# Designs tried in a protein design chat: VHH binders against tRNA pseudouridine synthase Pus10 (pus10). Part 5

Target 1, 373 residues: tRNA pseudouridine synthase Pus10 (pus10), of Korarchaeum cryptofilum (b1l7a7)
Amino acid sequence: MGKPVDDLLNSLMNLLDSETPSGGGCHLCDGLLSRELGKMLRKALSELEGVELSSVKSGVSLPAILIEREDRIRANHNPPKMRSLKVTLTRLLDVAISSLTGLKVSQEPDAILIFDFERGDVKLELAPVFIFGRYRKLQRGISQSRRKCPECGGRGCEACGWKGKIPQGSVEGIVGEVMREFFSAEDYVLHGAGREDVDARMLGEGRPFVMELLSPKRRSADLREVESEINRRAAGLIEVKNLEFSRREKIRILKERSPNVKKLYRALVEVEGGVEEGELELLKGLEGAVIRQRTPKRVLWRRADITRLKRVYEVNFRRIDDKKFELFVLCDGGLYVKELISGDDGRTSPSVTEILGKKSFCSELDVLEVMVE

## First folded at step 1 (VHH)

Design s26 (framework vhh_8cml_1)
Fold by ESMFold2-Fast, scan of step 1:
Structure s26 (fold): chain B 373 residues (1-373), chain A 125 residues (1-125)
Amino acid sequence: as target 1 above (373 residues)
Amino acid sequence: EVQLVESGGGLVQPGGSLRLSCAASGFTFSSYAMGWFRQAPGQEREFVALIDWSGGSTDYSDSAKGRFTISRDNAKNTVYLQMNSLKPEDTGVYFCAAGTVYSRWYLTESKYDYWGQGTQVTVSS
């Protein structure tokens, strides 16, 4: 082959010559540029193999010496209508790639082809794909984000595919591996509307999230099929719903709204020395209360030691036996419910332990709803 | 287990029409892009037409544009090629093929995962 590229390049060079009149001494320079562009275009076509795209944009990197020479010409001769070599090459390459592939040129492209004339190379950069949805976590012991690979400690090794993270045991990994396969992506990142503890379930309508798929070779998929495949493979562990294509902006919105989200929790509370049903009525004192909560001791390894004020809106309870009861709490996002129960040695006040006058602790926690307002 | 079975080939006069069918089994048909390739006597296989997973996007070789139409029925696990205004140059064995990525630039002959055995199309007077 090569003939379609050569014919197209010759036509484009003739067009440029007719548009920008120049002196008769440029045959050698034009010949060298034409040969290099032809070679680079063939490399670009090779880089596009294996990739689903609807749009593209060219980028150009030139040797410093050519930029300096052009700047000198502009400074010395002040040509008001002269286009830069970089702009001219970018336009030429955009037209050429569009003609050869049928791809549209866009300022917000699916891919950028970077033509590096200093090294004589072409680099393909793929824009991420974003999928918005909600997830339920039906089993305890599953983290939201992937964990470090135990074989390499995060450095990257054969066991983890050189990523330094393992897909097993996390919502990100379980959901992300399926999406990675559908979109032929190199990697993925889950951005959640807050998070739940590893030992907590996430139920109800699920937690909002955006999955960012990195360097995807495929950009289209039936999201109902993706949803069904995730739910089939993760049966009993994770469930996703309402998957839709999204944008990077959605991640920012989820993060900014996170502190204003209300959450409904179910906790199983165990009480030292036992509890009577009448004693549980005292917990109604939590309704409408502002809880003064200092960062729990168990999360000081990752969170600043500050005191936050969080409101409890509603409290309900049901005694199970002489030593345990279910507690239902509707409260501000960011309140640590385990410590609302234990008191964390006075770091959370008021607490269930303080109100009952008996050591109490959370043995099971469920997030029933994440209420986005 | 995987099988692609082409049908609908035959002998036809120049200017005539044929409809090829390819019945798929043994894989999740709706997750695959489907293509048609042909091989003329003494030549290499060449691309004819491509359709994506949903049927919403199609691509054609220059020789097929305006004359051939590719379509699919995911409920029947079947892909079709409607060939109109047939020319002697269209003579060859027509193959259907399945691949996981929709792209003419990626799905060269060597990149398709599954292939049928082909059906003969002869355009002659």
Scores: ipSAE 0.000, ipTM 0.093, lowest interface PAE 24.8, mean pLDDT 81

Design s27 (framework vhh_8cml_1)
Fold by ESMFold2-Fast, scan of step 1:
Structure s27 (fold): chain B 373 residues (1-373), chain A 124 residues (1-124)
Amino acid sequence: as target 1 above (373 residues)
Amino acid sequence: EVQLVESGGGLVQPGGSLRLSCAASGFTFSNYAMGWFRQAPGQEREFVALISYSGGDTDYSDSAKGRFTISRDNAKNTVYLQMNSLKPEDTGVYFCARDYTGEWPLYESEFDYWGQGTQVTVSS
């Protein structure tokens, strides 16, 4: 847009000369602002091409020499509380971008255009898009979060797009890749209301999550179409539902409430030496119990060795055969159910193993419900 | 761009104290858990401390419990590590890290962005 930018430049330079403590923008900047401003405005317009936005805001970085000059002018001229060049220029750029694009200026913008006058460059920062929903995980062996790239060990390489992570084998990757395509985003992060073990299924109404889409070039999409495409590509592996646009605050709410969220589990329990129907009635002793659980041995490689107190609210069971029964447990989030069963050599107490007096272990785990109040 | 800049390292005698700071920029700091890790000479990087995005929950390695305190100031986009009763074994480069998934990861592979580190030397 050569001509509109050139016309606007004259207005901006005249206003800078009247609004800065230098007694003229040209005097302060040695003509740097005049030379760079038109070029940088054209760069800004180019950066905005193909990007869906409803609002913008400008940011400004100035060369150290201009800051030093303004400081010297303020030191020699009173009053010292006059508006800074940076503040004045930011306001003028907001007006300029709004005039050239028709976009609204907002304090919570879809995009920030950072005008770096030291380097003569413009950087576009796109605000993330947040999608709230629920996911079901129908297969075991799928992690919630993306795993390290096996080719680079997490350092970043061409095979993983320099992310150090792969999308395969995770809820984050399977869901995130589809959303990334719809929103033309650079990357994504899944924020869950807690997590299930890799070998556990997540069933029922699903686990609440917020997907954060990074640097999205699109901000609108039919979420029913997004949902349908995820469920089509992930058929038999995972399902998503009730997708809606959300905000960063939802992540905070999910994380803060996660320790207070109740979860319903189904476990298949195998008992060494077998189990009789009457022995299972002893498990009612877990109802209302506060479980003293030290970090399980199997997760010490990634978790601090601490002790937490977690409540079991309800227990039900059904004997399957001489060696196996189904256990249903309603408990506090953060309780490790596998170790509630095994006792983890006394690290979890009370446990199924302690109550039955027989070594017991969880061979299958399902999360049936994540109960957000 | 996400940036984490550590400061406050230095040389102290055994039993001394240091306060490390990590200044965060380029993201909404108050929505991410933050951690401190360290790497001793010739050793793997190890977890030191973790703080939730609200500051309402913290977690510590066994070596840090009772001696170190992690805290944060969301208004200043800064996370801190107050280190008391320092030992020669605490010598290393200390790194600030942002939580990758927003869950409470303890291991380095679950953190997405890392600072350059600040050197802590405990020597008599």
Scores: ipSAE 0.000, ipTM 0.167, lowest interface PAE 14.2, mean pLDDT 80

Design s28 (framework vhh_8cml_1)
Fold by ESMFold2-Fast, scan of step 1:
Structure s28 (fold): chain B 373 residues (1-373), chain A 125 residues (1-125)
Amino acid sequence: as target 1 above (373 residues)
Amino acid sequence: EVQLVESGGGLVQPGGSLRLSCAASGFTFSDYYMGWFRQAPGQEREFVALISGSGGSTDYSDSAKGRFTISRDNAKNTVYLQMNSLKPEDTGVYFCAAEPTWYGDLYRSTEYDYWGQGTQVTVSS
């Protein structure tokens, strides 16, 4: 802060006066811009202290009276191609901030400085940082997403730091807390390529995800150090690998392609009345089958009741004992494997229960692979 | 380039009606759940209504049941929210959102990838 802001303010006032309709900015601003601009520029510089940035963009909010004045001026003038005051101010502020900080102006900026002339304030909005990677979930009982804070039910309270969510017991929380520290972020959101049940493990190469870090004051970090710290703190619970910087578009790609992503599952199947090895050969009838699956009863509390068609590509099995076998299924994303096994009272067809003619249920589920490009 | 554009908001008196529209482009519309969420000043975004890709399933918040109707026209890539018997408590910015049909918690705003800019609904006398 200091003398450069005062020098720049004089230049900006002169430029604004020459660029605005009706031959002057003074009558339009009624002293408002001169009074507020210097104060707001100093606040903008203060807000940028301690923040890692390579680029910036300005935004402008004007008082209603100033917008009305401009509309009257434009209505009373014949030239139709005059730029708006908001556009002119935004451009001038971009130049001002660049001059004061050395930051480049970008359409995809690291930060947006919103100059609110109605309130005489400046708000700094930091662009999220996106990190792509894969996670393995080695223990059952861990959710993908953070749960609502039990104290406030999601509203936000002191116990959860006003977030409405708790970091414990979720992949999002375990990974996100470490990343939040490295990037000095305010919060985080994990976007997965689908999800596994809380009681299921996620093994193999792991599930692809993008972590979105909100309002990060740091934008660079050694991602190998980030991986090491996550895997150290979460030893035996979860692990991450192949962390790389990404973009918002990757979230869209993961979600749009999720219905077409194949998944490989291992299920431990328990059969009422027992099962013989020869009977398991009947399960080859599932290979290439299109499964007609109505939303499982257990997820109706959160999912619309619709019927989906999902393909099973490959089935393998291994008998464990008289009542149990391992089932390996390669299928379309979005197929509920627990119900592929139980039949969910006819809501899933064909099913393991239908094919064997015996009630069967999944006692353990593992996701072995999520097959994405 | 995915875009969702809401329209139909405005000022109405208690007991009045409004029909909101959301025009979608840039994705295979019929493969997505469409949801309506609203946000009152100083509050978080809350669920209002959802409709499945085929239109065969709908669900509503308790405050919307019996008063609001969600529908869609897949040929026009548009989802609608017909709001009847409006109350002052319904005031807020209404957002259209899209989520793939097999993924996510459809009642949580954080699970939706695509959002419109919102349209203001004000219910006052």
Scores: ipSAE 0.000, ipTM 0.121, lowest interface PAE 20.0, mean pLDDT 80

Design s29 (framework vhh_8cml_1)
Fold by ESMFold2-Fast, scan of step 1:
Structure s29 (fold): chain B 373 residues (1-373), chain A 127 residues (1-127)
Amino acid sequence: as target 1 above (373 residues)
Amino acid sequence: EVQLVESGGGLVQPGGSLRLSCAASGFTFSSYSMGWFRQAPGQEREFVALISSSGYSTDYSDSAKGRFTISRDNAKNTVYLQMNSLKPEDTGVYFCAADRSYYDVWGTLEPSEYDYWGQGTQVTVSS
């Protein structure tokens, strides 16, 4: 028990009485509120220990009976200017927490303290931290997003630390685990400017991304040190660069600009029945072409079945042997290059398969550049 | 076995109301934020509403603000979407989704970030 908390309770009860003019029947009410408020304020202070914060906001959850009583009063007397008990109590708790901690009250806070008067408990909810950067993926077989934990199927178990996802084998996991440690975050989400396939590399200047760190107990870190530690642990797998603090709005910008961003790809193409040197010149017919591409069959499980129009700007090629050539394609973001090559049974037109008149397949894909302008 | 089962969809005239329910099983419901998304034929899934694991924080798309209310009952492992003043443009398949964002009051707006999805329930607003 601290004396400041006890002194504050008296002030809070006086303010509550002045803000809620209907004082009738409050003697059981006053006993419950003062007892629970003291307990909950002490729990709130405990929840804030070890957490880096500059600002806070209080939230309130009330027992159904108190909400029903207020609703009846409002319905019967129609007082549109009267603040709700919930709003009044929230404001009083904001003053209390500010007084006890010295933290600024903000509508865009670093933390929200939710006072649950039905359960007599307090929950701390921490605002995410956002970090913008670029990543290179140097090996094939790495997904952008984390996979569900195979041991629990996503439900959460000891093997995945109760998150339902595993950090291994993904850009999100490899980068996110390091950031999670630096910011003492509970979890993380990677938002990329588009995606590359699991078996594709991401090279060049890298793909823009925003990492969202969930429930971070730290909000400051040296991003050059974070960058160095990621690149050390992920050596030969993933590289990150140009890490900077960001905001949620950057995620929207990345998604909105993604379809209008040009991308340069390198593909290794295998041609059934072989390909002659002169036949490859026919692929120049793709330059300046608008590709009519229906959602590839392989991604229908997660993407809407729609037809998109995507432009190819430049095509280059280099024959490797009688069955293989390298294809270089500069095109609009969102074009599926594997299907530009295979035709996906007519779902992509024109295609390499259609132009050559021979079944063609992409056996290796590299994203060489993501051109943001 | 994780399951999300939507119900309450149907045919309604413009200006009408529907209440969608999503019954969850096979995971710790109270630890997950819950979202409602919709998809019209030939279009991407779009965000409609979300509610934090505690029920304290809610967010809505601009088209849903003032007309739709998301709520949850953690004791019943159920999330709800009350839809009022329905318009023809609200027509689509409505999906319930769960995301494991402990203590996250801001929610997650990207469909690809949600861990579990229901099969959807059809809402048709037409005369």
Scores: ipSAE 0.000, ipTM 0.196, lowest interface PAE 19.2, mean pLDDT 79

Design s30 (framework vhh_7z1x_3)
Fold by ESMFold2-Fast, scan of step 1:
Structure s30 (fold): chain B 373 residues (1-373), chain A 122 residues (1-122)
Amino acid sequence: as target 1 above (373 residues)
Amino acid sequence: QVQLVETGGGLVQPGGSLRLSCTASGFTFSSYAMNWVRQAPGKGLEWLSGISGSGGSTSYADSVKGRFTISRDNAKNTLYLQMNSLQPDDTAVYFCAKDWGYRVTYSGFDYWGQGTQVTVSS
């Protein structure tokens, strides 16, 4: 009645004895290593149950006493070209795991099995899964990132599953919960190509993002089915499009290119005292202009008070009635469009208010496009 | 609720002209590109023309370039297709389609009208 683990354990002990100083596991670990190998291999197999993987790598942590014993033997006996116990165990465990599971051993694995001989434990570390796509935010009042749990204020509590965050009311939460279910992940993080205001819609082709799925027990899914389920659950609130598998490198690219991203906005502008069709032609003066913008008063509670220079590339407009017009602005990312309109008492110059000579304000804002090269 | 309703189709003689209209409701019309697509009897969908949200950019398929003109009136939430020099092979059901984006994407049409029949025959 042999078991595959017991058969491999006998092979591992024979190899360990041949590649270590005389006495092998019994001499170095007082029989502990041989007893723990079988137990820990069975625990490793248990940890892999229900986990989708194509590749694996073992890691080894040894008790200080075993390292000390090996160092003492090497110092006293100076054996020729004997490999360290840790290196030998790592190779043998890689072979054992591969034999027991059929998984490929890789230096960039889907999972790492850490055999901790000090604690007599095995830990499974799963590599994240990355999904690239674009999201639209159709309703105002939705944040990009998850908010702090109101019960614990972000510390972590039973009500939030110790995460300190809630999934409701955010693009990250709404999209992430669906992806978490499909990939059996423990958690998720949304990395966006910039951010829109909570009260702004994100329309057009949507904002590029990468969703990072943490400790996923599945690594494959039909991404069209994932899109359909997200869009069904979030109907009228948000939509996702063009989901594809990605890599951590894409997050870096999105962040590095974010300051150079151009954005197209639609604003509904209300003009105190009214506006005539011909007056709107003066706004063409904003095309090619460099806007000097000091941090708007409304965001000083959370943003550093600094002055930034931002370019406006294109301006279009359409009068709606005697008091309102639509304004379309293509500009550098990081320009505050509400204050481009109001002037914020001279904190933004030039502004729509300055050009028209009439107090103007943005009553509705939409982000139409986030233009990544 | 997004709704697109096409009108202006009918029977026309070869060499004639028709103007199609598409009235839109349930979304911010000026924020999206709009498209005209047709389906001839026994054939697949053929994209004809697209117009950006502001109307500042237009695109045409080679089959209709110089004969058809796309335009929009954002105050009326209405899309137009002026069709000149109509040929028998222009016979098709004509659909207006809302783009996913503010600029014509050529691939992302999320809402479609019911279609209007255009027949070019003597």
Scores: ipSAE 0.000, ipTM 0.292, lowest interface PAE 15.4, mean pLDDT 83

Design s31 (framework vhh_7z1x_3)
Fold by ESMFold2-Fast, scan of step 1:
Structure s31 (fold): chain B 373 residues (1-373), chain A 122 residues (1-122)
Amino acid sequence: as target 1 above (373 residues)
Amino acid sequence: QVQLVETGGGLVQPGGSLRLSCTASGFTFSDYAMNWVRQAPGKGLEWLSGISWSGGSTSYADSVKGRFTISRDNAKNTLYLQMNSLQPDDTAVYFCAREGTYYDLSGEFDYWGQGTQVTVSS
């Protein structure tokens, strides 16, 4: 029993002898590596049970005494070229694990096995799985990211599964819980191409996002089944579509391109003292306008107080009644539409309030399209 | 165009110190609040600290308050994180991030660096 590991140990020790900086074999380890390698390899195999992987990479942590010994050898003997014991062990363990499991060694692995020789332990770190898609948010009052658990205030308690966050009431939670189940992941993070306000809907073709699944024990799933299950559980609240496997680089791409993405908004605007249809024609003055927008007062607690220049491309409108109209705005990403309407006491100019000469405010906001190329 | 480059990571023993730097280019650095975020192995992103455009206001996560100090030099387009009393739990990839410009009730980041690895181990 454990014969493959025992056979491999002899080969591994022979390779260490040939590739270590010591002259007479592994004298740096004083038998530590021989004593621990078999135990740690068996521990590594145990950690891999029940985990779906196609690739692996080994990592090594050595006791300070072995690092000090190697440093003294390098300092005293000045060899022309010598790989460290840590580098040699990592390479040999990569070969060992590959041989025992059939897994490919990769620099971007599905898993890292960290062999901690100081503590005599092995830790398995699973690479995240990334899923790209688009989401529609059909109801107001749903945040993009999970909320703090009200019972513990973010510290972690039994009610939130010790995460400090609750899945209810967020796109991240509603979508992420289903994906977590399919991939046997420990947790998840939603990375969106920008964000909509909690009280705004996200409609049309949906907002692009990448879901990052943390420590997944599964790496394959039928994404059509995942999509169907999300849409079933979240019926009337959230819809997802076009799910596909992705990579971490997609998150960066979404973030880098997001400021250059145009957005189409629908706002319900309420006007103090009322509004007539002829007055709404004045809003065509916003078309092609560069809006000088200083950071809105309501977000100053977390945003730099700076002035940003954002373009409005198209404006359309439809009067609803004496006090309300629908406003449709195609504009640059990053423009705060609520403040485009209210003027935020002059912090946004031009504004709907400025143009109409009447206090106006946004009572409903919808993101109709996020125009990603 | 926009580029953020982190430096200063490495291996350090518990109780040690490191200073991370982030050099910004391709935008007016002094117009943006900047943040430090980390990702520990197998875990999600954790926000650590933020600094206003002028450096006049700073904020910290409870996990690093009193141990880490954020600062910036607008003349050099550089953001810093001074990390003291490092613990094994501080082992992570550290990212600098620029505050986003999107419509939102909560904070978000629109540009990130490549990250720099910090390993706290003896």
Scores: ipSAE 0.000, ipTM 0.177, lowest interface PAE 13.0, mean pLDDT 81

Design s32 (framework vhh_7z1x_3)
Fold by ESMFold2-Fast, scan of step 1:
Structure s32 (fold): chain B 373 residues (1-373), chain A 122 residues (1-122)
Amino acid sequence: as target 1 above (373 residues)
Amino acid sequence: QVQLVETGGGLVQPGGSLRLSCTASGFTFDDYAMNWVRQAPGKGLEWLSGISWNSGSISYADSVKGRFTISRDNAKNTLYLQMNSLQPDDTAVYFCAKGYTEWVRDSYFDYWGQGTQVTVSS
């Protein structure tokens, strides 16, 4: 206990002295690095306990006094080959941690150990784990993203576990809590290939997503077990499938491609004053149409007010009664189907309301497919 | 050698606006999260905002949320802070700070700029 660290500390101090502008001993550090280094290496080992890792990297923060001393030494001695104290310490700590733990040093590490000599502390930062999959949302009234905690308004409190958000009532929360437990993560973020309205279902093969797990103490798990546990706890609300390990790059791909991904929708449309079966044939005029859609009024609180051009590829319909029909629309991602139906006071054109010449409303919306290649 | 150079500070009246920029060199800018941190006279460091490598994750301190906007231009190796509705309490030295990885963190940065002074006074 402690002997390997003490032996290594002597070697590290000798290497530090040979690599820095100060050269000899206590002049630059005033004994500070010697006092803190052993303590911080032991703290680093403690921080790594119980954490699943294959690779590590060291980071260093120095007190302002040491940086100022080094600057003064460099001003009086112009050493063309001298590395900074920070760079030298980082390299020495990488060697030390590798020797003490057997972990590989990597520029893309599972973890970073930050040696804060200003505060005399060590912090462990863990690389996120990314899981790709698809989700189905079987019930209306569930958001994609977590809501603010009502007790603290997003600040963080005991009731929300200091996250400022509640897991209930969202795909992110329902799925993320199970993944958080399996990976011993501190938090999570769901990145979807677009989003559906809170009152819309997401059916079919499901919506592609990447779950980003923050500060995970585990990096391996049987994803079939994770999938099974999510589907068990969320029975009747949410289903996930085809979970696989992924990378941050997948989030970029989903975000960049979401406006260009085709989506199939089912809408229940209510028509003021009623509708006849023959009138529905007029909706075939939407097939192949380019829809000029200005950001809907209902989403202006979170979306830029711009006009987008979106294509409708196919339209099918079935009259249900005198005032209602079922509408199926295959269109570009990013088209707001509720407003394709209502016209949003001319903000969407052409629209179902415009074509039928009667006020029409979407009372139920289902996303049947999110089509990705 | 890693360098972070802040510009755009100055004197502004309450309710005014300023845009700070930070030009980075000596590392692959688009691999790292970037942060803005300030220090008011006689006070400690306060983290204000962070932005991930690809702008996909952005966070703000409550004191500046809704008034300040962080952004980055990876093609220009430049970080920005748009400051609106400035208050006398916003008077501070503003620092650009590089994260250790692509993650947004409100503490522990491996490189700092020298800072730029912002004074909000009538």
Scores: ipSAE 0.000, ipTM 0.186, lowest interface PAE 19.8, mean pLDDT 82

